VH-VL binders against Stromal cell-derived factor 2-like protein (SDF2). Designs and how they scored, part 17

Target 1, 181 residues: Stromal cell-derived factor 2-like protein (SDF2), of Arabidopsis thaliana (Mouse-ear cress) (q93ze8)
Amino acid sequence: VEITYGSAIKLMHEKTKFRLHSHDVPYGSGSGQQSVTGFPGVVDSNSYWIVKPVPGTTEKQGDAVKSGATIRLQHMKTRKWLHSHLHASPISGNLEVSCFGDDTNSDTGDHWKLIIEGSGKTWKQDQRVRLQHIDTSGYLHSHDKKYQRIAGGQQEVCGIREKKADNIWLAAEGVYLPLNE
Below, E stands for the ipSAE of ESMFold2; O stands for the ipSAE of ESMFold2 at other seeds; V2 stands for 0.75 times the mean of E and O plus 0.25 times the DockQ between their complexes.

## First folded at step 6 (VH-VL; framework fv_acimtamig)

Design c2 (at its last look DockQ between E and O 0.69; V2 from the best seeds 0.00; counts 0 for: pae E 11.8 > 2)
Fold by ESMFold2, look of step 6:
Structure c2 (fold): chain C 181 residues (1-181), chain A 119 residues (1-119), chain B 106 residues (1-106)
Amino acid sequence: as target 1 above (181 residues)
Amino acid sequence: QVQLVQSGAEVKKPGESLKVSCKASGYTFTDYYMHWVRQAPGQGLEWMGIINPSSGYTSYAQKFQGRVTMTRDTSTSTVYMELSSLRSEDTAVYYCARDYSSGWYEDYWGQGTLVTVSS
Amino acid sequence: SYVLTQPSSVSVAPGQTATISCGGHNIGSKSVHWYQQRPGQSPVLVIYYDSDRPSGIPERFSGSNSGNTATLTISGTQAMDEADYYCQVWDYSSDVFGGGTKLTVL
C-alpha cells in the first residue's frame, strides 16, 4: 500500500518495534517543547502522524511520496509538527526531537527528507525508510534506552548524524488515503 | 589538512558592528557545524553560538541573542559572525571552531581575530 | 546553565605528573573534552570523549571521568606543556567551558 500525502500513519522503529509517539507533555529540559518518544503498544491514539508536503510545493492529498522528498509529519492529536534542533536529547545527549508549532505555524525545523532503502521510487507500507532532518542533518533514531520516571517504559527518540540500523522506520498501521493516480 | 583562516584584527568604536569571517578548507564544509567562541583579555573561553553550514540554521547563547548573527556562504566555504551594538566589554579574540560531526567538541580552531572596542 | 569548575592554577616540576580537575554535577554521565592553549595561541584539542587522544597528541596526556569529577593527567611534564587548560561539555543547547587552569612548569 502506497503512502500518500494526507495519510495518517504509525511509524514503527524496525529494531525495537516501538511506534513514534507524542503527547501534550513538554520536555523538562532542553527546548521545553512537546516530548517525542517510542511507545511499546500497538494500540495507541498518540502514535498517528499525518504526512504533509512542505509549503510552496505542488504535491496534493493522495499524491505518492517520492524517494528523496522533503516532508512534514503532523502529530494527529496535538496538531504539532515533528521537529528537531541542536538541543541535547534527555537520555543520550544526541539531537533532541520534539513537536513544535500548530496548524498555522511551521518552520524549517519541521522538514524531513524521506530516504527509501533499496530501489523503491515511492513510499509504501512496510518499506524500510530513514528520515533525515534538513536543518541538523540528523537521522530520526531510537534505541532500547527507556525512561524510568516520566514516560516510564517509553524509549528515547533522538537525531544522530551517523547512518545506523537504528535509523530505520516502517510505515505500519494507519489510514492510507487512496492514490490519486 | 583542515584549516580555518579568519579575517584580520579590527578596531571598533562603541555602537558599531563587527563582522568576522572564517574560511574553511581541507574538508567538506557542509558536513560539520561551526562554533564561535570568544576570549576577553586575561579571561576564559566564552561560547557565542553554532551554525549548521548546510542549512544555515543557527543557535545562539542567550547572552548574545538579539545582537549576534551567524551566516555562511557555501560557494566560498566561509562562515561569518556579526555582533552589533558593540561596547568595551566586547573587546576579545573571536575564534571559529569546527564541531566534529555532531560530536559536540571543537576539533579544529581558527587563528583568532582580535577585535578592540575603544572610543 | 550547567557549570564546570577548575582550579585557577597548578604547578609541577619538570618530569613530574600534573593533574587538572574539572568538577560538575554528575559530569560522569557527560562526555568531557580538554583543550590546551599556549600564550597568544589558539586552543588545541588534547582529549575528547573523556579519554581519547587526537592524532599527534603524546601518550603522556590522558583523561578520566567519573562521578562529579573529570581529570586531565599529564605525565612526564615538559616545559612546552606550560599553558592554560580548559575542560568542556555540550549541555543541551550550549557549549560549556570550565574557567581554565594555568599549568606552570618550574
Scores: ipSAE 0.007, ipTM 0.522, lowest interface PAE 11.8, mean pLDDT 88
Fold by ESMFold2 at other seeds, look of step 6:
Structure c2 (fold): chain C 181 residues (1-181), chain A 119 residues (1-119), chain B 106 residues (1-106)
Amino acid sequence: as target 1 above (181 residues)
Amino acid sequence: QVQLVQSGAEVKKPGESLKVSCKASGYTFTDYYMHWVRQAPGQGLEWMGIINPSSGYTSYAQKFQGRVTMTRDTSTSTVYMELSSLRSEDTAVYYCARDYSSGWYEDYWGQGTLVTVSS
Amino acid sequence: SYVLTQPSSVSVAPGQTATISCGGHNIGSKSVHWYQQRPGQSPVLVIYYDSDRPSGIPERFSGSNSGNTATLTISGTQAMDEADYYCQVWDYSSDVFGGGTKLTVL
């Protein structure tokens, strides 16, 4: 199944099987922006992300997402954008990944390059991909480092500049919009 | 062999601008952030800002916001720092320093560039 | 706004152990890095992430960090260790350096 602009998907961390998650719980340190974590369960309404093009491009709803495209990921429930910047992440001191903005406020900190592993030309369900942040060059990353009090049992999600096995993600569950001709 | 080579010493008057270059070699230039740090004579180290040479994205210390501009040229592996509206208290040695893979510490430093601001 | 406090100077005899403190509110929750600056030279990283030693730094350099104090320890101090020493953290989105400590051997 093709991932198209407008699809609402869960992103599963390949190694740990945790899904990219967010909700209205800000980081206690760093930016103070809405936290982004890895969630252990498969049933979670806060793990849906809407695939959106960057403003001013020709991509539209239902178009396939090409390898190397710059995209945005909107958290379905809170409408904030998956975001990164030059702030230390709470547990590992890597690049902080957060949710920021709203339907009408988005900046370049919301821009991620889709990198498809292997020779695939368009993004498909269960395909191994990386998401590299444009401004910081950090890859979306997670690891078996868990929060204790806030978001107990959830994993830290951060950005790191090194390409590693722990920055591979799969589009898993979701509502996939039909591909345009 | 990581090396950061900076431009030569400068003498400036108040109100002018300075521009220091830092040429990197011995590593992949765009893989590492670059800091700028200055040191007034007989004083400690003062952080000015950071640049990602890959994207050109910058973040500046609040004290220098509006006066400092950091740029890079990927074809020459060179980072530039420009400081405008100079004052006598801007007299310092200016260093570029490499950030190790978003580690938030400076693992290699340039030789420093002395900039003297006097009337 | 985050502040790191270092003593202005520390004196030790050759062969003795030098300790240089770096005070900061809850500094034990931060990663502390240390730089050596010999007169007329650029700073050199000697400790990162509280206690890790870069390649080429002698094992007599060590570091620790807990509570409100980080410490650089130099055992078997030699005359060539005379230098200024700076602690540093990355606080939110900014480098913060301590004021520096001048180590005098003798």
Scores: ipSAE 0.515, ipTM 0.851, lowest interface PAE 2.8, mean pLDDT 92
ESMFold2 (binder alone), look of step 6: mean pLDDT 94; pTM 0.957

Design c3 (from c1 with heavy chain S100T; at its last look DockQ between E and O 0.91; V2 from the best seeds 0.00; counts 0 for: pae O 2.5 > 2)
Fold by ESMFold2 at other seeds, look of step 6:
Structure c3 (fold): chain C 181 residues (1-181), chain A 120 residues (1-120), chain B 106 residues (1-106)
Amino acid sequence: as target 1 above (181 residues)
Amino acid sequence: QVQLVQSGAEVKKPGESLKVSCKASGYTFTDYYMHWVRQAPGQGLEWMGIINPSSGYTSYAQKFQGRVTMTRDTSTSTVYMELSSLRSEDTAVYYCARDTYSSGWYEDYWGQGTLVTVSS
Amino acid sequence: SYVLTQPSSVSVAPGQTATISCGGHNIGSKSVHWYQQRPGQSPVLVIYYDSDRPSGIPERFSGSNSGNTATLTISGTQAMDEADYYCQVWDYSSDVFGGGTKLTVL
């Protein structure tokens, strides 16, 4: 199944099987922006992300997402964008990944390059991919380090500049919009 | 070996701008963030901001927001720091300093420093 | 903004152990880095991540970090260790340096 712009998908961290999650719970210190974590359960309404193009490009709803494309990921429930910046992540001190903005407010901190592992040319379900943040060069990353307070039992999601096995994600469950022609 | 070579000392008047260059060698320029840190005579270290040479993305200390601009030229492996509307309190040695490759936020190599004196 | 506090100076006799403190609220939850600056020279990293030494830094340099205090320890202190020492953390979005400690070997 092809991932198209407009699809709402869950992103599963390959090594830990946790899904990329966000909730209207800000980080307790530092940025104070909406937290982004790994969630252990498969059934979770806060793990859906809408695939969106960067404004001013020719891609439209239903188009396939090419390897190397720059995209945005909108948290379905809160409408905020997956975001990163030069700010330390809460547990590991890597790059903070947050949700920020709204339907009308988006900036370059919301831009991620899709990197398909292997020879695939367009993004498909269960394909091994990385998401590299444009501004910071950090790869979306997670690891078996858990929060105690703001999201007990959920794991840290952060950005790290080094390619590692822990920056591999799969598009798992979702509502996939049909591919255009 | 990693080297960061900065431009030479400058004398400026209040209200002018300064621009310091920092040429990197001995490593992959775009893999490492670059900090700028200054030190007034007889004083401690004061962080000014950070740049990602790969994207050109910057983050500045609040004190300098609106006065500082950091840029880079990837073809010459050079980072620049410009500080506008100079005051006598901006008299300092200005350093570029390389952030580490991953899991960083410390400065593993420093430039030789550039003395900028602001006086009438 | 986050503040790191260091003593202004520390004096030790040659061969003795020097201890330089770096105080900060809940600094034990942060990674602390240390720099040596000799007169007229650029800072040089001597400890990172609380206790790790870069290549070329003698084993007599060590560090620790717990609670509200990080500590740089120099055992067998030599005349060449006479310098200013700065602690540093990255506090979410900002580099923060301590005020510096002048180590005198007498």
Scores: ipSAE 0.554, ipTM 0.855, lowest interface PAE 2.5, mean pLDDT 92
Fold by ESMFold2, look of step 6:
Structure c3 (fold): chain C 181 residues (1-181), chain A 120 residues (1-120), chain B 106 residues (1-106)
Amino acid sequence: as target 1 above (181 residues)
Amino acid sequence: QVQLVQSGAEVKKPGESLKVSCKASGYTFTDYYMHWVRQAPGQGLEWMGIINPSSGYTSYAQKFQGRVTMTRDTSTSTVYMELSSLRSEDTAVYYCARDTYSSGWYEDYWGQGTLVTVSS
Amino acid sequence: SYVLTQPSSVSVAPGQTATISCGGHNIGSKSVHWYQQRPGQSPVLVIYYDSDRPSGIPERFSGSNSGNTATLTISGTQAMDEADYYCQVWDYSSDVFGGGTKLTVL
């Protein structure tokens, strides 16, 4: 099934099967922005992300998302945007990935380029993709580095500039809006 | 093989602006962040900020926020640092310095430095 | 706002071991990098990630980091090692440099 703008999806890290997760708990050290982690459970209301176009573009709800498109991902429950910046991530010292802003407050730190692995032209469920942050050039990444006390068992999510197997994600569960056709 | 070549020394008056260039060669310019660091006479190193040459995205040290602007020209592999509203305390050698490929947050290659003297 | 503290100077005789400290709150949880700056020259990286040497840096340069102290060690110190030495960390979103240590080889 096609991923369209407006769809609310879970993003699963291919290697670990953890889902991209956030909630209203800031990073304890560093930026103080809302934390983004990999969550081990499949049933989790804090793992839904709404696919949105960049403001000022012509893409509409129900349009397919093309390979190479720049998109935003809004955390459904908190309404903040998946975000990155030139800040060290808490565990590994890579690029920090956070949630920031709100429904009316978004900047270029919320912009991600969709890269479809292989020859696919539009984004589909269970397809292998990468998300490359525009400002930092980092790929959305996760690994087996886990938080111990505050978010026990959840994995660090960060950005890295190297293309690696651990920056492959799949659109898994979600509410997939029908394609406009 | 990696080289960072900076523009020549400058003499400025208080209230003017300076603009230092840093031309990179020997590597893929857009794959590495670039730092700017200055050193006042007889003093230590002071970080000013960082730029991603790929996107043009910048982050500045709080002390310089509002006075510093970092830009780049990918066609000439050159980074620029502009500092406005100069004071005598801005007299320093200004360095560009390359971050590592994997955002290691340290400076593996440095330019030769540009002396800027601010005097009335 | 993170602060790195270095002694202002260290003196050693030729051939002896020089030890330069870099103090910081819980610096052992951070990656520490070291730069050498000879008089009139640009800094050059001599240690990164606490203990790794860049290509071309002599094996007599070594580093360690634990608790609240990181250390640069130069064994068999030579006259050419006379320079200022700076420790550095990246603290969240900023480079932080120590104040520098002047190494004198007498």
Scores: ipSAE 0.602, ipTM 0.872, lowest interface PAE 2.2, mean pLDDT 92
ESMFold2 (binder alone), look of step 6: mean pLDDT 94; pTM 0.958

Design c4 (from c1 with heavy chain Y106H; at its last look DockQ between E and O 0.86; V2 from the best seeds 0.00; counts 0 for: pae E 3.3 > 2)
Fold by ESMFold2 at other seeds, look of step 6:
Structure c4 (fold): chain C 181 residues (1-181), chain A 120 residues (1-120), chain B 106 residues (1-106)
Amino acid sequence: as target 1 above (181 residues)
Amino acid sequence: QVQLVQSGAEVKKPGESLKVSCKASGYTFTDYYMHWVRQAPGQGLEWMGIINPSSGYTSYAQKFQGRVTMTRDTSTSTVYMELSSLRSEDTAVYYCARDSYSSGWHEDYWGQGTLVTVSS
Amino acid sequence: SYVLTQPSSVSVAPGQTATISCGGHNIGSKSVHWYQQRPGQSPVLVIYYDSDRPSGIPERFSGSNSGNTATLTISGTQAMDEADYYCQVWDYSSDVFGGGTKLTVL
């Protein structure tokens, strides 16, 4: 199944099987922005992310997402954008990943380059991908380092500039909009 | 061999601007963040800001916000720092310094420094 | 506005152990880095992540960090170690340097 703009998807961390998650709980020891974590369960309404183009491009709902495209990911329930910046992440001191903004407020900190592993030309379900943040050059990353308080048992999600096995993600469950021809 | 080579010393008057260059060699320029740090005569180190040479994205110390601009030219592997509306308190040695690859948030290599003197 | 506090100066005789403190609120939860600046020269990284040495830094340089104090230790101090020493952390989004400590080897 092809990932199209407008689809609402879960992103599963390949190595740990945790899904990218957020909810209305700010970081206590970071920027104070909404926390982004890895969540262990498959049934989780806070793990849906809407695939959106960057403003000023010609991509439309139902278009395929090409390898190398710059995209935004909107958290479905809170409407905030997956975001990163030059702040230390709370557990590992890497790059903080947060949710920021709203339906009408987005900035370049919300921009991610889709990198498809292998020779695929468009993004498909269960395909191994990386998301590289445009401003910081960090890859969306997770590991088995867990929060003890604000998100107990959930894993840290951060940015790392190095390509590693721990920055591979899969589009798993979701509501996938039909491909435009 | 990692090297950061900065432009030469400058003498400026209050109200002018300065622009210091920092040319990197011996590594992949876009893989590392670059800091700018200054040191007034007889004083300690003062952080000014950081740039990602890959994207051009910057973050500045609050004290310099609105006066400092950091840019880069990837074709020449060069970072620039511009400080406007100079005053005598801006007399300092200005350093570029490379951040560690893993976002280690420390400066593993430093340029030779550029003395900028601001006087009437 | 995180603040790092260092003594202004430390004096040691050659061959003695020098200790340079860096005080900060809960600094033990942060990664502390140390720089040596010899007179008329640029700073040089001597310790990072509290206790790691870059290649080329002698093993007589060591570091520790616990509670509210990080410490740079130089054992077997030599005349060439006479310099200013700065501690540094990255406090979420900002570099913060200590005020510097002048090490004098008499």
Scores: ipSAE 0.637, ipTM 0.879, lowest interface PAE 2.1, mean pLDDT 92
Fold by ESMFold2, look of step 6:
Structure c4 (fold): chain C 181 residues (1-181), chain A 120 residues (1-120), chain B 106 residues (1-106)
Amino acid sequence: as target 1 above (181 residues)
Amino acid sequence: QVQLVQSGAEVKKPGESLKVSCKASGYTFTDYYMHWVRQAPGQGLEWMGIINPSSGYTSYAQKFQGRVTMTRDTSTSTVYMELSSLRSEDTAVYYCARDSYSSGWHEDYWGQGTLVTVSS
Amino acid sequence: SYVLTQPSSVSVAPGQTATISCGGHNIGSKSVHWYQQRPGQSPVLVIYYDSDRPSGIPERFSGSNSGNTATLTISGTQAMDEADYYCQVWDYSSDVFGGGTKLTVL
């Protein structure tokens, strides 16, 4: 199944099987922006992300997402954008990944390059992909390092500049909008 | 061998701008952030900001917001730092320094430094 | 505005051990890096991640970091080790340098 602009999807970290998650709990350090974590459960309303184009492009709802496209990921429940910057992540001191903005406020810190591993031309469910942050060059990354208190049992999500096995993600559960063409 | 070669010393008047270049060689230019750090006479190191040469993204120390601009030219593997509205306290040696490829954020190679003197 | 505090100077006899401190609130939770700057020269990285040495740095340079203090230690101090030494962390979204310590080998 093709991932189209407008689809609401869960992103599963390949190695740990945790889903990309956020909720209205800010980081206690770094930017103070809304936290982004890996969530262990499959049934979780806070793991849906809406695939959106960058403003000023011609892509519309239902269009396929091409390999190499720059996209935004909007957290469905809070309407904030998946974001990164040079602040240190709370556990590992890597690049902090957060949620920022709202329906009307977005900046280049919300821009991610979709990299499809292998030779695929458009983004499909269960393909191995990386998301590389445009501003920092950091890959969306997670690892088996868990929060103890505020987000107990959830894993740190961060950005790192090196390609590693731990920055591979899969589109998993979701509401996949039909392909236009 | 990693090398960072900076432009030559400059003498400036208050109110002018300076622009220092830093040419990188011996590594993949766009894989490493570049810092700018200055050192006033007899004083310590003062961080000015950082640039990602891949994207052109910059982040500046608060003290220099509005006066500093960092740019790069990937075709020549060169980073530039421009400081406007110069004052006598901007007299310093200006260094470019390559960020390590690590989450620890440290400067593993430094340019030779560029002395900029601001005097009337 | 995170602050790193270093003594302004440290003196040591040749062959003895020099210890340069870097104080900061909860610095033990941060990665500390150290630079050597000889007179008229650019800084050179001598320790990173608290205790790691870059290639080409003598084993007599070592580092530690715990609580509120990081320490650069130079064993068997030589005349060529006479220089200014700076500690550094990345805090929030910026580099923070200590004020520097002049090491004198007498």
Scores: ipSAE 0.422, ipTM 0.814, lowest interface PAE 3.3, mean pLDDT 92
ESMFold2 (binder alone), look of step 6: mean pLDDT 95; pTM 0.960

Design c5 (from c1 with heavy chain D31E; at its last look DockQ between E and O 0.86; V2 from the best seeds 0.00; counts 0 for: pae O 2.7 > 2)
Fold by ESMFold2, look of step 6:
Structure c5 (fold): chain C 181 residues (1-181), chain A 120 residues (1-120), chain B 106 residues (1-106)
Amino acid sequence: as target 1 above (181 residues)
Amino acid sequence: QVQLVQSGAEVKKPGESLKVSCKASGYTFTEYYMHWVRQAPGQGLEWMGIINPSSGYTSYAQKFQGRVTMTRDTSTSTVYMELSSLRSEDTAVYYCARDSYSSGWYEDYWGQGTLVTVSS
Amino acid sequence: SYVLTQPSSVSVAPGQTATISCGGHNIGSKSVHWYQQRPGQSPVLVIYYDSDRPSGIPERFSGSNSGNTATLTISGTQAMDEADYYCQVWDYSSDVFGGGTKLTVL
């Protein structure tokens, strides 16, 4: 199954099986922006992300997402954008990943390059991918480092500039919009 | 062998701008962030900001926000720091310093420094 | 803004152990890095991540960090160790340096 612009998907961290998650709870230190974590449960309404093009491009709803495309990921429940910047992440001191903005407010900190591992030309379900942040060059990353105050033992999500096994993600559960022809 | 070679010493008057260059060699220029740090005569180290040479994205210390601009030229492996509206207090040695490979937020290699003197 | 506090100077006899402190609120939860600056020279990294030593730095340099104090320790201190020493952390979005400590070897 092809991932298209407009699809609402969960992103599963390959190594730990945690899903990319956010909720309306800010980081307590640093940026104060909405927190982004890895969530252990499969059934979670706060793990849906809408695949969106960068504003001003020709890509439209239902178009395939090509390898190397720059995209945005909008958190379905809060409408904020997956975001990163030159701030230390709370646990590992890597790059902080947050949610920022709203339906009408987005900046370059919301821009991620889709990198498909292997020879695939368009993004498909269960394909191993990385998301590299444009501004910081950090790869979306997670690991077995958990927050103590978050129910369910949620994991830190951060950016890492090195390619590692822990920055591989899979498109898992979701509502996949049909491919335009 | 990692080297950071900076432009030569400068004498400036208040109200002018300075622009210091830092040419990197011996490593992949776009894979490491670059810091700028200054040191006033007889004083300690003061961080000014950081640039990602790959994207050109920058983050500045609050004290310098609005006066500092950091840029790079990937074709020459060179970063630049420009400080505007100079004051006598801006007299310092200006250093470029490379961030660690793993984005460890420390400076593993330093340039030789550029003395900038601001006086009337 | 986060503050790191160092003593202005430390004096030690040759061959003795020098200890340079770096104070900060809950600094033990941060990664502390140390730089040596000899007179008229650029800073050189001597310790990173509290206790790790870069290649080419003598084993007599060591570091520790707990509670509210990080410490640079130089055993068997030599005349060539006479320099200014700075501690540093990355505090979320910015570098913070200590004020520096002048090590004198007499």
Scores: ipSAE 0.571, ipTM 0.866, lowest interface PAE 2.5, mean pLDDT 92
Fold by ESMFold2 at other seeds, look of step 6:
Structure c5 (fold): chain C 181 residues (1-181), chain A 120 residues (1-120), chain B 106 residues (1-106)
Amino acid sequence: as target 1 above (181 residues)
Amino acid sequence: QVQLVQSGAEVKKPGESLKVSCKASGYTFTEYYMHWVRQAPGQGLEWMGIINPSSGYTSYAQKFQGRVTMTRDTSTSTVYMELSSLRSEDTAVYYCARDSYSSGWYEDYWGQGTLVTVSS
Amino acid sequence: SYVLTQPSSVSVAPGQTATISCGGHNIGSKSVHWYQQRPGQSPVLVIYYDSDRPSGIPERFSGSNSGNTATLTISGTQAMDEADYYCQVWDYSSDVFGGGTKLTVL
């Protein structure tokens, strides 16, 4: 199944099977922005992310997402954008990944380059991908380091500048909008 | 061998701008952030800001917001720091310093420093 | 707004152990880095992440961090260790340096 702009998807961390998750709870140590974590369960309403183009492009709802495209990911429940900046992540001191903004406020900190592993030219379900943040050059990353207080058992999600196995993600469950003809 | 070589000392008048260069060698320029830190005569270290040489993205210390601009030229592996509306308090040695690999948020290599004197 | 406090000066006899403190609210939850600056020279990293030592720094340099105090320890202090020493943390989105400590070896 093709991932199209407008699709609401879960992003699964390949190595740990945790899904990219957010909720309206700010980081306690850090930017104070909405926290982003890895969630262990499959059934979770806070793991849906809407795939959006960057403003000023011609891409529209239902278009396929090409390899190398710059995209935004909007948290479905809170409407904030997956975001990063030059700020230390709470557990590991890597690059903080947060949610910020709203439906009408987005900046370059919300821009991620889609990197498809292998030979695929468009993004498909269960395909191995990386998301590289444009401003910081960090790859969306997770690891077996868990929060105690804000979400016991949930993993830190951060950015790192090295390509590693732990920055591979899969589009797993979701509501996939039909591909435009 | 990692090396950060800065431009030479300068004498400036109040109200002018300064622009210090920092040429990197011995590593992949775009893989490490670069800090700028200054030190007034007889004083401690004062952080000014950080740049990602890959994207040109910057973050500045609040004290310098609106006066400082950091840029880079990837073809020459050079970072620049410009400070505008100079005053005597801006007399300092200005350092570029490389952030550790993978954004460790500490400075593992430092340039030789550039003395900038602001006097009437 | 985060402040790191260091003593202005520490004096030690050759061969003895020097300790340089770096105080900060809940600094034990932060990663502390230390720099040596000899007169007229650029700073040099001597400790990072509280206690790790870069290649080329002698084993007599060590560090610790707990509660509200981080400490740089120099055992077997030598005359060449005379320098200013700065502690540093990254606090959210900015570097914070301590005021510096002048180590004198008499």
Scores: ipSAE 0.510, ipTM 0.849, lowest interface PAE 2.7, mean pLDDT 92
ESMFold2 (binder alone), look of step 6: mean pLDDT 95; pTM 0.963

